# VHH binders against Pleckstrin homology domain-containing family S member 1 (PLEKHS1), part 4

Target 1, 116 residues: Pleckstrin homology domain-containing family S member 1 (PLEKHS1), of Homo sapiens (Human) (q5sxh7r14to129)
Amino acid sequence: EVCKQDYFIKSPPSQLFSSVTSWKKRFFILSKAGEKSFSLSYYKDHHHRGSIEIDQNSSVEVGISSQEKMQSVQKMFKCHPDEVMSIRTTNREYFLIGHDREKIKDWVSFMSSFRQ
Key: E = the ipSAE of ESMFold2; O = the ipSAE of OpenDDE; V2 = 0.75 times the mean of E and O plus 0.25 times the DockQ between their complexes.

## First folded at step 1 (VHH)

Design qb10 (framework vhh_7qbe_3)
Fold by ESMFold2-Fast, scan of step 1:
Structure qb10 (fold): chain B 116 residues (1-116), chain A 121 residues (1-121)
Amino acid sequence: as target 1 above (116 residues)
Amino acid sequence: QLQLVESGGGLVQAGGSLRLSCTASGFTYAMGWFRQGPGKEREFVASISGSGDSTYYADSVKGRFTISRDNAKNTLYLQMNSLKSEDTAVYYCAAESTVYWEDSYTPYDYWGKGTRVTVSS
């Protein structure tokens, strides 16, 4: 069941965090995986590039908790913290830039509402 | 035109080890291994960034397989340990000619012809 879909700029692995060109604009599809879990899959030109599994052990929030990382992202993408979403899973953190405050708040609220 | 040549495939007993190699005719960025078992679709196995600093593995091979590369030789490796019958497949080398890198999957521009791995019980 598809719940939401939209474009975001996705963070690379931590080793490439400061490399602007390593952040990629992808089409994201959010699907319900269980009663309190989601699968967030991302695509380029209809080709699946990866998936983020979001469950009760994951954290989804507006902005980036690390002040240093938040400031770095603001410099690289000229964005406001409210235009960024952080997803922390058991294996890594993902940062998605939406350049739209309302879009980010909508997505974070939706995922948080069904996980709590 | 970039060319990729795989080698190292063969018949091996379950629990055994095998090392696959893939040599590129020129410079590549991200590289990866994919496989296609009998009656199955091609699936991702492992990938490595152009620098070699980042690696990703499919859950089915994590802890058993190790991907590495030697950029001076334009060669990619896959060390396969604790092989299982379900690892039987044709293994394909794939390479990206661009600076793009993403988590566990990438759009690879070049593909090899494959090398067959058969794991007997």
Scores: ipSAE 0.008, ipTM 0.116, lowest interface PAE 9.8, mean pLDDT 82

Design qb11 (framework vhh_7qbe_3)
Fold by ESMFold2-Fast, scan of step 1:
Structure qb11 (fold): chain B 116 residues (1-116), chain A 123 residues (1-123)
Amino acid sequence: as target 1 above (116 residues)
Amino acid sequence: QLQLVESGGGLVQAGGSLRLSCTASGFTFSMGWFRQGPGKEREFVASISGSGGSTYYADSVKGRFTISRDNAKNTLYLQMNSLKSEDTAVYYCAATPSYTIYEDDSYSEYDYWGKGTRVTVSS
């Protein structure tokens, strides 16, 4: 089932991290995948572009733990740390910029409610 | 982590052919080739679905380049025919854990990238 949906600016792979044009505004849909897992799918103009699988081993946090990466993102997008969420999976780390502190807090809390 | 290694680049005369290979350390879903010419940004070349059943090409390479894959070998190929000087570039292999196939320079959507292999086409 669809739990949440909204727009975010999504980070590129690490080697393109400093390229502003490689960060893309996408429409995200969060769906329940299992009892303690989610699928976060993103779209451009109704075309599916990718999915982030979030499970018990994933980490979802407000801000970016790396001070260097956080400062870089703030410079590129003129945002506060509380307007960014970090999703770390077994394969990759993603950063989503929401430009809304309450929205980021709500999404992080929702996805973190079952993890330890 | 998934690693991609490109090979097959080199110097070739205009009108010639080259076959590029990209070997992955494990299974990949959708894959693509991108290139970056001197003084240019990276651009899309071709993409292929996990099954190999769907392919897309940039207009500049349609009819000349063929993308294919051998999943038993975890290897992606790009057969380049009728090469032109404007094909001179570093060619990059890219992979995504998604079934989604990409038709353009959506390279920010790819999670894994090789270091590239250089192709020089002389006239």
Scores: ipSAE 0.000, ipTM 0.162, lowest interface PAE 11.8, mean pLDDT 82

Design vo01 (framework vhh_vobarilizumab_d1)
Fold by ESMFold2-Fast, scan of step 1:
Parts: structure tokens; C-alpha cells; sequence
Structure vo01 (fold): chain B 116 residues (1-116), chain A 119 residues (1-119)
């Protein structure tokens, strides 16, 4: 039931957004959690570090809708908007940098496919 | 002082059941994603089951349908209900916590509890 897996650089909590060293490279595994939901778990080495609950109320998109946040991320990581995905949950927004626009589009499309 | 204390391990016959508990203290349990990992002799640690702070669950393919992860935030306790146990489930089981809202890049681990499935 592992749907996808890959490395991304994960955003910190919003109060640490501008701290480059607070963004961490993690291994992500996307698994089905329910009929229309996913669990996106991230790891360092073999150690589980956290999970992002993605359901019908979550938003997944390419890039960052806030222009100022997008420009800040581009400056910090020398990436293009197409190389970033945004995941908004009830508790927090996550930004994942993939440095591969085809990979980001593939992941966003896959997670959006359960919406009708 | 952050502490994770596992209990409930033991010797069980194939097809039997065990319930593992992890008692957490020293942090705001409800803010943490929690997980059960296991390590069999001669193998690396593998993720068995995870549960987010919001309650979403995930399972390794080898345990899906047999194991259930749950949490009780009022008791600061994580559980793993293990049914239809197999000899290949023999391992030390570890509880882990990750704080995603502040310092989610370090984790806390328990000392582990041994589960042996044998006749």
C-alpha cells in the first residue's frame, strides 16, 4: 500500500520559515490511510520523524500561493516554483522541495486524483 | 525528561494476540506523531505502524489487517494491538515520537519490549 516514496526538503514550522538550517531533507513514503485519504510519513535513516494526514479537506498544489513565501524559498534554495509542492492540512502548511518539476507534478496529480 | 516506556511484550503461540502499550511523559503527547518500529535478530529497524497527531494511521504491508495502532491522549499512551501473530513477527518493538510543530527533526525512542512468537 506504499503508493510513492522519495526524498524532499521539508519546511519547518512557520516561526522558523526563514531559517535555512531548519529545513530538513527527509525520505517520504505516501501510503493509503483510507478510501479517500493518504498518510505521508517522513524518515531520517530508518527512523520515523513524522506524518502528514492528507484527506478531502487538505489542499495539495504545485508551488506556493503566497508570492512572498515563494520568492523567499526560491532565494534560499535556488529552486523554481515547479519544483515545490504545498500541502495544507487543518493544523499546518507544509512545503516540500523536490528539485525535479516532473516529480512534483506527478506527486501532486496522484494525491489530487481522489478528489471528485 | 522525555520518557517512552513500552510494555506488553512476551512469549505467545502462533495465531495468538498481544497488546503493546507505550507510556509517554515529559512532553505534550497530543502534539506528537507516534510510531511502532520493530527489529528482528540480524535485521534493521522497520516501521510497523504510525499514527499522526490528528489520528491518521499507516501500516507496513506485512502487518496490515492484523495489527491496529491507536492512541489515548488523555492517558498519554500509545497502543499496538497485535492479532494472528506469526513467527516472523518475533522482534523487539520500539515506541517513537516526533514533534512536527516545533523541532520535528529529532525523535524520542523507548527502550523496547521483546515479542517472541514460538511454539
Amino acid sequence: as target 1 above (116 residues)
Amino acid sequence: EVQLVESGGGLVQPGGSLRLSCAASGFTFSDYAMAWYRQAPGKGRELVAGITSGGSTSYADSVKGRFTISRDNAKNTLYLQMNSLRPEDTAVYYCAADYEYSLGWYDYWGQGTLVTVSS
Scores: ipSAE 0.000, ipTM 0.105, lowest interface PAE 12.3, mean pLDDT 83

Design vo02 (framework vhh_vobarilizumab_d1)
Fold by ESMFold2-Fast, scan of step 1:
Structure vo02 (fold): chain B 116 residues (1-116), chain A 120 residues (1-120)
Amino acid sequence: as target 1 above (116 residues)
Amino acid sequence: EVQLVESGGGLVQPGGSLRLSCAASGFTFSSYDMAWYRQAPGKGRELVAGIYSGGSTSYADSVKGRFTISRDNAKNTLYLQMNSLRPEDTAVYYCAAEWSYDTYGSFDYWGQGTLVTVSS
């Protein structure tokens, strides 16, 4: 079951963090994977590009907890912390820019209320 | 079928050198950013070195100046030259492919890994 879907700008791996062109606009589909877990899949032109598994060991929050990274993202994309979502998994940390604080708040609240 | 096959790992003494290779098949190698990750016993995977499809490189601070990542697009092969090896470099080394262009039909890919042991 699809729970939510929308476009976000997705962060690259950490070593490409400061490269604006390495951040990619993708279509994201959030689906319930289990009782306390989600699968967040992202697409380019209807082609699956990757998935982020969100479970009890993941964290989802508004903004970026690292002040230096948050300031860097704000300069690159002219956004406020409220327009950014951080997803921390066992394998990697993802940052998604929505340019819409209500959208980010809605997505974070939804995943947090069902996750864990 | 997409494949990434690592080779070149082995036992080496501290201060020694090894060259790792990753043979890629089943996708357009030149369109992918490539990376070497490693996982030491009891630790998570960490990025060691990355090389963009355009040839630019990046390194973890722990290996900067000692390791060199390179690619041969004609041979679909990724390399990691490891010099001045330390016991702390002991790990399973993984090749990974990350889509660098916004083009059709690709996913992130990982190899099975190759063991590097640095010990006397």
Scores: ipSAE 0.000, ipTM 0.113, lowest interface PAE 11.3, mean pLDDT 82

Design vo03 (framework vhh_vobarilizumab_d1)
Fold by ESMFold2-Fast, scan of step 1:
Structure vo03 (fold): chain B 116 residues (1-116), chain A 121 residues (1-121)
Amino acid sequence: as target 1 above (116 residues)
Amino acid sequence: EVQLVESGGGLVQPGGSLRLSCAASGSIFSDYAMAWYRQAPGKGRELVAGITSGGSTSYADSVKGRFTISRDNAKNTLYLQMNSLRPEDTAVYYCATEGYFSDLYESYDYWGQGTLVTVSS
């Protein structure tokens, strides 16, 4: 079941964090995978490029908890913390930049509400 | 609010030249790779030329030696100089980038409509 879909700028692996061109604008589709889990898949030109599995061991937050990383992202993309969501999985952190504070708040609230 | 506004298209004879411009507003233009895409009638969209933030350029085989991509970071403007134009270059031309700027394949509401180039005698 598709729950939400929209465009975000996705963070690269941590080694490329400071490389602006390594952050990619992708189309994201959020699907329910289980009662308390989601699959967040991203696409370029209708081609699947990857997926983020979000389960009860993941955290989804508005902004970036690391002050240093948040300041770096704000400088690179001229965005407000409320325009960013952080997804921490068991193996990696992802940061997604939207253009709309209400959109980020809505996505974070939606994913959080089904986990608890 | 992010906008890409293409201009400079028109009707030109084979062998003629045109210079396209793309004015960008919103985020940091100078930090992003920029590109020109085109879509001809009845064809899919094609990447024509790209330029990195560092100034490295790339071109489709169909336009190498004829087209030159360049950028002016002080004006937040991307250019495409098109020389020796051919009827097969007839297309709507779009500018695009990664990151904050719009891309035709990403369907944001607030992007440019492209600029039409017609090469005909």
Scores: ipSAE 0.005, ipTM 0.118, lowest interface PAE 11.3, mean pLDDT 79

Design vo04 (framework vhh_vobarilizumab_d1)
Fold by ESMFold2-Fast, scan of step 1:
Structure vo04 (fold): chain B 116 residues (1-116), chain A 119 residues (1-119)
Amino acid sequence: as target 1 above (116 residues)
Amino acid sequence: EVQLVESGGGLVQPGGSLRLSCAASGFTFSSYAMAWYRQAPGKGRELVAGITSGDSTSYADSVKGRFTISRDNAKNTLYLQMNSLRPEDTAVYYCAAGTYEDEYSFDYWGQGTLVTVSS
């Protein structure tokens, strides 16, 4: 079941964090994978590029908890912290820039309600 | 049958240079983004350099200015020129084909080649 879909700018692996061209605008589809889990798949021109598995061990938050990383992202993309969501999985942390405070709040609230 | 075969690894002293090669077969090499990843013992796999099908390059901050990624589409070969090597560059280096958006987006991986930087 598709729950939400929208465009976001997705962070690269941490080693390429400061490389602006490594951040990619992708179309994201959020689907239920289980009772308390989601699959967040992203696409370019209808081609599947990857998926983020979100479960009870994942964290989803508005903004970036690291002040240094948050300031870096604000400088690179001219965004407010409220326009960014952080998804932390076992292997990697993802940052998605939505340029819409209410959209980010809505997505974070939806995903985090079942894992609080 | 897809194959990525790395070569060129070895032992080198700090400050030295090494050139890695990745020979690709079984897919349309020129259509894929290519990348070099590395993994040190007990650590996760990390992206060090990527190159698109259009020859745009990206580097991890730790290797920027020291490493150069390039490709030869006529030979289906990816290269990594490694200069000013440091002990912390010691790792198994892997060739990957697909996209360097993140490590979960690559379709094909090589077996790896060991690079040891020590005195």
Scores: ipSAE 0.015, ipTM 0.247, lowest interface PAE 6.7, mean pLDDT 85

Design vo05 (framework vhh_vobarilizumab_d1; at its last look DockQ between E and O 0.07; V2 from the best seeds 0.00; counts 0 for: pae E 9.8 > 2, placed apart)
Fold by ESMFold2-Fast, scan of step 1:
Structure vo05 (fold): chain B 116 residues (1-116), chain A 121 residues (1-121)
Amino acid sequence: as target 1 above (116 residues)
Amino acid sequence: EVQLVESGGGLVQPGGSLRLSCAASGFTFSDYYMAWYRQAPGKGRELVAGISSGGSTSYADSVKGRFTISRDNAKNTLYLQMNSLRPEDTAVYYCAAPSLYDEDTYGFDYWGQGTLVTVSS
């Protein structure tokens, strides 16, 4: 089932981190994949562009733990740390910019609650 | 656990034909884009053909008109029909499935063991 959906700006792979044009605005749909797991799929104009699997080995946090990366993102997108969430999976780390502090807090809380 | 098992490779003369099969398990095969890659000795892997979940196909220019990719979703099997084979088609052929479809993905993460195709005059 769909739990949440909204727009975010998604980070590129780490090699392209400083390339502003490599960060993409996508529509995200969060769905239950299991009792304590989620699938976070993202789309452009209704075309599927990728999915992030969130399970017991993942972490979801407000902001970016690396101070240098957080400062870089703030300069590129003129956002506050509370408007960003970090999702770490076994394969990759993702940063999503929401430009809405309460939205980010709500999404992080929701995903973290089920993983606990 | 995702498993891809290729079969159908062998020795064939130029102008001959071979049909490769890939038996897939451990994922919902019908939902995924599937592809065939090949790797000749001393070269990198190259995309040969791809097929979407809906059946749309794409081919490398070197094989267009000669190779046909197809799938049987009921049997979780991917096929590559190879006609008018040439010595330059000699390679190990790999069935590939994405571990995670992602706009940032460079290729496919799940690979089979490969099946050798030798075209020799």
Scores: ipSAE 0.030, ipTM 0.354, lowest interface PAE 4.4, mean pLDDT 83
Fold by OpenDDE, look of step 2:
Structure vo05 (fold): chain B 116 residues (1-116), chain A 121 residues (1-121)
Amino acid sequence: as target 1 above (116 residues)
Amino acid sequence: EVQLVESGGGLVQPGGSLRLSCAASGFTFSDYYMAWYRQAPGKGRELVAGISSGGSTSYADSVKGRFTISRDNAKNTLYLQMNSLRPEDTAVYYCAAPSLYDEDTYGFDYWGQGTLVTVSS
């Protein structure tokens, strides 16, 4: 069941955080995996590149909690903090950059509502 | 689509030699760092050898002086020459392009089937 889809700039693994070219624009599809879980798959040119499993143990929020990381992202991409969402899973933290604050808020709200 | 296909594995006696090949496709092979990994029974996957796009090589201490990694960019092929093989070299051997895969995934999600190397008397 597809819930949402959009383009975001996806953060790379943590060791490449400061590498601007390692941040990739991907097409994201949010699908409901269970009653309180989602699978967020991302694609390049229709090719599946990976998936983020979001469950009750995950954290989804607007912006980046680390001020240092937020400042770095703003410097690299000239974005507003509210144009970024953080997805923290058990094994990795993802940062997704959009260009619409309301869309980011909507995505975060949507994913959070089903995990309560 | 990125594809990596290993070959050349087999059964060999201690002290013997094997040469593994990895046929790569779906990306600009010559631009990427390539590496060989291996996974022995009951153990985790470990880096064996790496080679930069420019040809600089590195090796795990356990294989240094015995294994040689090389590449043929014209053939999009990675090689691992294994000499003086030991029983502890027994493992499934995989080739990978870490810098390519690290663009999207935390771990390595794209692997070939690997090729089994068994060193036994």
Scores: ipSAE 0.015, ipTM 0.266, lowest interface PAE 7.2, mean pLDDT 89
Fold by ESMFold2, look of step 2:
Structure vo05 (fold): chain B 116 residues (1-116), chain A 121 residues (1-121)
Amino acid sequence: as target 1 above (116 residues)
Amino acid sequence: EVQLVESGGGLVQPGGSLRLSCAASGFTFSDYYMAWYRQAPGKGRELVAGISSGGSTSYADSVKGRFTISRDNAKNTLYLQMNSLRPEDTAVYYCAAPSLYDEDTYGFDYWGQGTLVTVSS
């Protein structure tokens, strides 16, 4: 079941992190995948492009914990740390950039509180 | 338009060496993961080596220690140094962009037309 949906700029795979053109605007749909897990699917022009599975082994935080990476994202997108969320799964770390710190806070709080 | 043009293939004896080049145009080469693939007769394409924009490399187990991928971002050129060549390395070698594993780049695979490498006596 759909819980939230909105646009974010999504990070590429880690080896392409510094490549600004590899960061893509996607439409995200957050839905429940089980009792304490989410599926975060993303789309370009209504076409499914991929999914992020968020479970108890994942972490969701406001900002980017690596100071070096946060500074790079700020330079690339001229954003504040509170306009970015980090999602770390077992095999990949994702960064999602919104222009609205309240939106980021709301999404992170929702995903973190629901998984408790 | 994106173009990838391979060169440097040829006929070589077992144990010999070749250096392949791939001239890239139509995109910001320095921003992208690049890879070499090969296709032997009757087989599918297989990854040989990949290199990130920052220079991090990976290799298929079958070529590790013998092949070296590199890039020159100032010349928009990807290279594959192939040493200690074996008959089983005989294939058409392709330059590929963007990264093979990057599901986020418009779903486009860009390939060169290939350069033939034949290893035989």
Scores: ipSAE 0.007, ipTM 0.126, lowest interface PAE 9.8, mean pLDDT 82
ESMFold2 (binder alone), look of step 2: mean pLDDT 83; pTM 0.827

Design vo06 (framework vhh_vobarilizumab_d1)
Fold by ESMFold2-Fast, scan of step 1:
Structure vo06 (fold): chain B 116 residues (1-116), chain A 119 residues (1-119)
Amino acid sequence: as target 1 above (116 residues)
Amino acid sequence: EVQLVESGGGLVQPGGSLRLSCAASGFTFSSYAMAWYRQAPGKGRELVAGIYSGGSTSYADSVKGRFTISRDNAKNTLYLQMNSLRPEDTAVYYCAAELWGDYSEYDYWGQGTLVTVSS
């Protein structure tokens, strides 16, 4: 059921977006929830902190579509847009920072291949 | 384990007052920043007021001068005194705690308490 797992830095709630210290390094586990859906759970020190439900109504893409937000993230974390993925759900947008653009490309492609 | 339990919500007329409480357990309450958030029907969750471990407070512009956040470290309780309530204050109110030092974020949320302001 587990498809992928790795560390990412996760964006905070929108009210804390500009606070570098509010972005959290978490261990993420991607599991298949249905034929075209995933559950992305994140952990700190083996304690479950939250889950993101990814389905047909979600979007997953490389980088951040808002140029203002992308530039802010690049300044805060000194990363390239290719090292970031965006997950948009009905409840919230999440931004995950990796330090490897091939890893981000792989994760986005994997999730997209089952949900188009 | 960490728990946050809100109480004090209810139905009140415009211009009225309510005091919300949040009982905290499972962590050293006095050492951490606390906040109140709210979510109105069909809207996202928004910060209402925060109180930092150093004692400074912050408020959303829409509640400044009407709401007061405070804490009682001996009782592990966070409070929100809400005065001059308006229909637009109608929302579920959530208590939140910042627990981890690596990055400051409100990681733990209570179940919420409903506040309805209507005539």
Scores: ipSAE 0.010, ipTM 0.128, lowest interface PAE 9.9, mean pLDDT 82

Design vo07 (framework vhh_vobarilizumab_d1)
Fold by ESMFold2-Fast, scan of step 1:
Structure vo07 (fold): chain B 116 residues (1-116), chain A 120 residues (1-120)
Amino acid sequence: as target 1 above (116 residues)
Amino acid sequence: EVQLVESGGGLVQPGGSLRLSCAASGFTFDDYAMAWYRQAPGKGRELVAGITSGGSTSYADSVKGRFTISRDNAKNTLYLQMNSLRPEDTAVYYCATDSFYELWSGYDYWGQGTLVTVSS
């Protein structure tokens, strides 16, 4: 069951964080995977590029907790902290830029409804 | 070489209609999201309508119900059907690749623009 879908700019692996061209605009589809879990799949032009598994061990929050990284992202993409969400999983941290504070707030609130 | 060529602009009376076309070449058109932007004299560029490679559409509030974006992947062509035109729709209209966000405009490909004038 699809819960939400929208475009975001997705962060690269940490080695490429400062490379603007390594951040990619992708179409994201959030689907329920279990009672307290979601699968966030992202696509380029209908081609599946990856999935982020979000469960009770994940954290989802507005902005980027690292001030240095947050300022870097603001400089690269001309955005405000409330237009960004952070998703931390067991193996990786993702940053998604939405350029809409209400959209980011809505997505974070929805996924955090199962907060531990 | 990537090229986007707009056509169909012109002078029209308020309440009239125009259909804009954008002919694309030099890239795999059907793999890209496309958009129409406009820039009125003395104003910044604004997103008017967007369409994904799969055909999902989005519109600025100012044009919802009046404008329709569509694409013909077999012809590598993007369209904008403009109905119930108003004087405030007067602008140069641009087609662009893969941008629903203004920040991407510097990295996307742009056409030369086509002038739409809505006046008596």
Scores: ipSAE 0.000, ipTM 0.109, lowest interface PAE 12.1, mean pLDDT 82

Design vo08 (framework vhh_vobarilizumab_d1)
Fold by ESMFold2-Fast, scan of step 1:
Structure vo08 (fold): chain B 116 residues (1-116), chain A 119 residues (1-119)
Amino acid sequence: as target 1 above (116 residues)
Amino acid sequence: EVQLVESGGGLVQPGGSLRLSCAASGFTFSSYAMAWYRQAPGKGRELVAGITSGGSTSYADSVKGRFTISRDNAKNTLYLQMNSLRPEDTAVYYCAAEVYTGDYTYEYWGQGTLVTVSS
């Protein structure tokens, strides 16, 4: 079941974090994967490029908790912290830039709906 | 599961030679560019030599004419032949691979191998 869909600029792996061109604008589709889990899949020109699995071990937050990373992202993309969401999984941390404060709050709230 | 494992470092006298090897696994070696970097004490990591998937090579000015980078795609191995070694070539030498998967380019590094040039 598709729950939400929209465009975001997605962070690269940590080793490419400071490379502006390594951050990619992708179309994201959020689907229910289980009663307490989601799959966030991203696409380029209708081609599937990857998925982020979100479950009870994941955290989804507005902004970036690391001050130096948040400042770096603000400088690179000229965005407010409220326009960014952080998704921490067992594999890595993802940062998504939405350039829309209400959109980010809505997505974070939705994915956190199965709070413990 | 990309792994790069360097070998061949050691102690050599000025004017001597060494051949470094880098065994690669976990990716399609023949499809990607490979490079050798080095880091001397108190210095940043510098590019020494690079080789494309097509076999084109490039070298830092300090090693041009003395070092030769090569690859053996059948053995998934990268080499650096170092001739006419100088004390200033003393450094830890690193193998690096630039691998792209989906939307991302990953830079993988080996653990490094120490080369000491001293009499």
Scores: ipSAE 0.007, ipTM 0.182, lowest interface PAE 9.5, mean pLDDT 86

Design vo09 (framework vhh_vobarilizumab_d1)
Fold by ESMFold2-Fast, scan of step 1:
Structure vo09 (fold): chain B 116 residues (1-116), chain A 121 residues (1-121)
Amino acid sequence: as target 1 above (116 residues)
Amino acid sequence: EVQLVESGGGLVQPGGSLRLSCAASGFTFSEYAMAWYRQAPGKGRELVAGIYSGGSTSYADSVKGRFTISRDNAKNTLYLQMNSLRPEDTAVYYCAAEVTYESGTYTYDYWGQGTLVTVSS
């Protein structure tokens, strides 16, 4: 079942982090994958581009804990920390820039309520 | 499935030139940022040059002015033109794409098999 869906700007690989053009606006769909796990899939023009598995070992938080990365993102996108969410999985971390702070808080709270 | 295949490596004398190619398949090439990395003997991998979907480029300080990254979206191919080569440029050069798919999981650090560049007299 689909739980949430919306557009976000997705972070690139870490070595391309500082380039605005490498961050991509994608349509994200959050679905239940298990009792305490989610699949966050993203799309470009109706084509599936990737999926992020969110489970008990993942963390989801508002903002970026690295001060240097947070400052870099604020300069590139002129956004508030409250308008960004971080998703850390076993394999890597993702940063998603949303349209407003209330939406980011809502998504983070929803995903966090079942994992921790 | 994303596949990246590098070619063009070889042995060259200091001051010489080489052109590397990376043939990409399994994704819409024009929508993805691409990069060249290298790994010298006994060292970790380092970013050499990046090119974004819009065409803007970035370079490591050690290669700026000598190397040129470019892409041909119609041919799904990434290039690295290497001029004024130095012994310290000796390394295995890897092509990388923004995203790859392995064992049901997407990652953002896909690597090709690499192509060896040796700069020696």
Scores: ipSAE 0.000, ipTM 0.132, lowest interface PAE 12.3, mean pLDDT 80

Design vo10 (framework vhh_vobarilizumab_d1)
Fold by ESMFold2-Fast, scan of step 1:
Structure vo10 (fold): chain B 116 residues (1-116), chain A 120 residues (1-120)
Amino acid sequence: as target 1 above (116 residues)
Amino acid sequence: EVQLVESGGGLVQPGGSLRLSCAASGFTFSSYAMAWYRQAPGKGRELVAGITSGGSTSYADSVKGRFTISRDNAKNTLYLQMNSLRPEDTAVYYCAAYTIEWGDTYEDYWGQGTLVTVSS
């Protein structure tokens, strides 16, 4: 069941973090995967490119907790911290830029409401 | 076991040349996009040059026209030919492997780095 969908600019793996061209604009679909879990799938031209599993062990926050990374992202994309969300999983951390503080706040609140 | 081993770094005078090599093992080299990164003292790691599995290349503006990235799939080796070297090219150079066949998901493998010092 699809809960939310929208475009975001997705971070690359940490090794490519400083390369602006390695950040990719993708279409994201948030679906309920279980009672307290979600699957966040991303697409390019309707082709599935990957999925982020969000469960009780994941962390979803507005902004980036690392001040150094947050400042780097602000410089690269001309965005405010509240226009970014961080999703931390067991495998890696994802940063999604929405350029819309209300959108980011809405998505973070929605995922937090059901995973706790 | 995935392994990337850089070599070819050293001390060179301004205007000189160096050729870096990256020997890859433990994965299907020909299927991976490859890149060279560098990290200067006190700075973050930056992308220098990239090459896709198909051979398409890209370069940072600071090195375009001076550096050439290439690959030899038969030898599982990535190269960086560095010409007209400048003091600001002084850095540890890293080899990286990633795949774009998984879309935005990269299987990042990194080498240990090789030091390039450009000074008189």
Scores: ipSAE 0.006, ipTM 0.125, lowest interface PAE 9.6, mean pLDDT 84

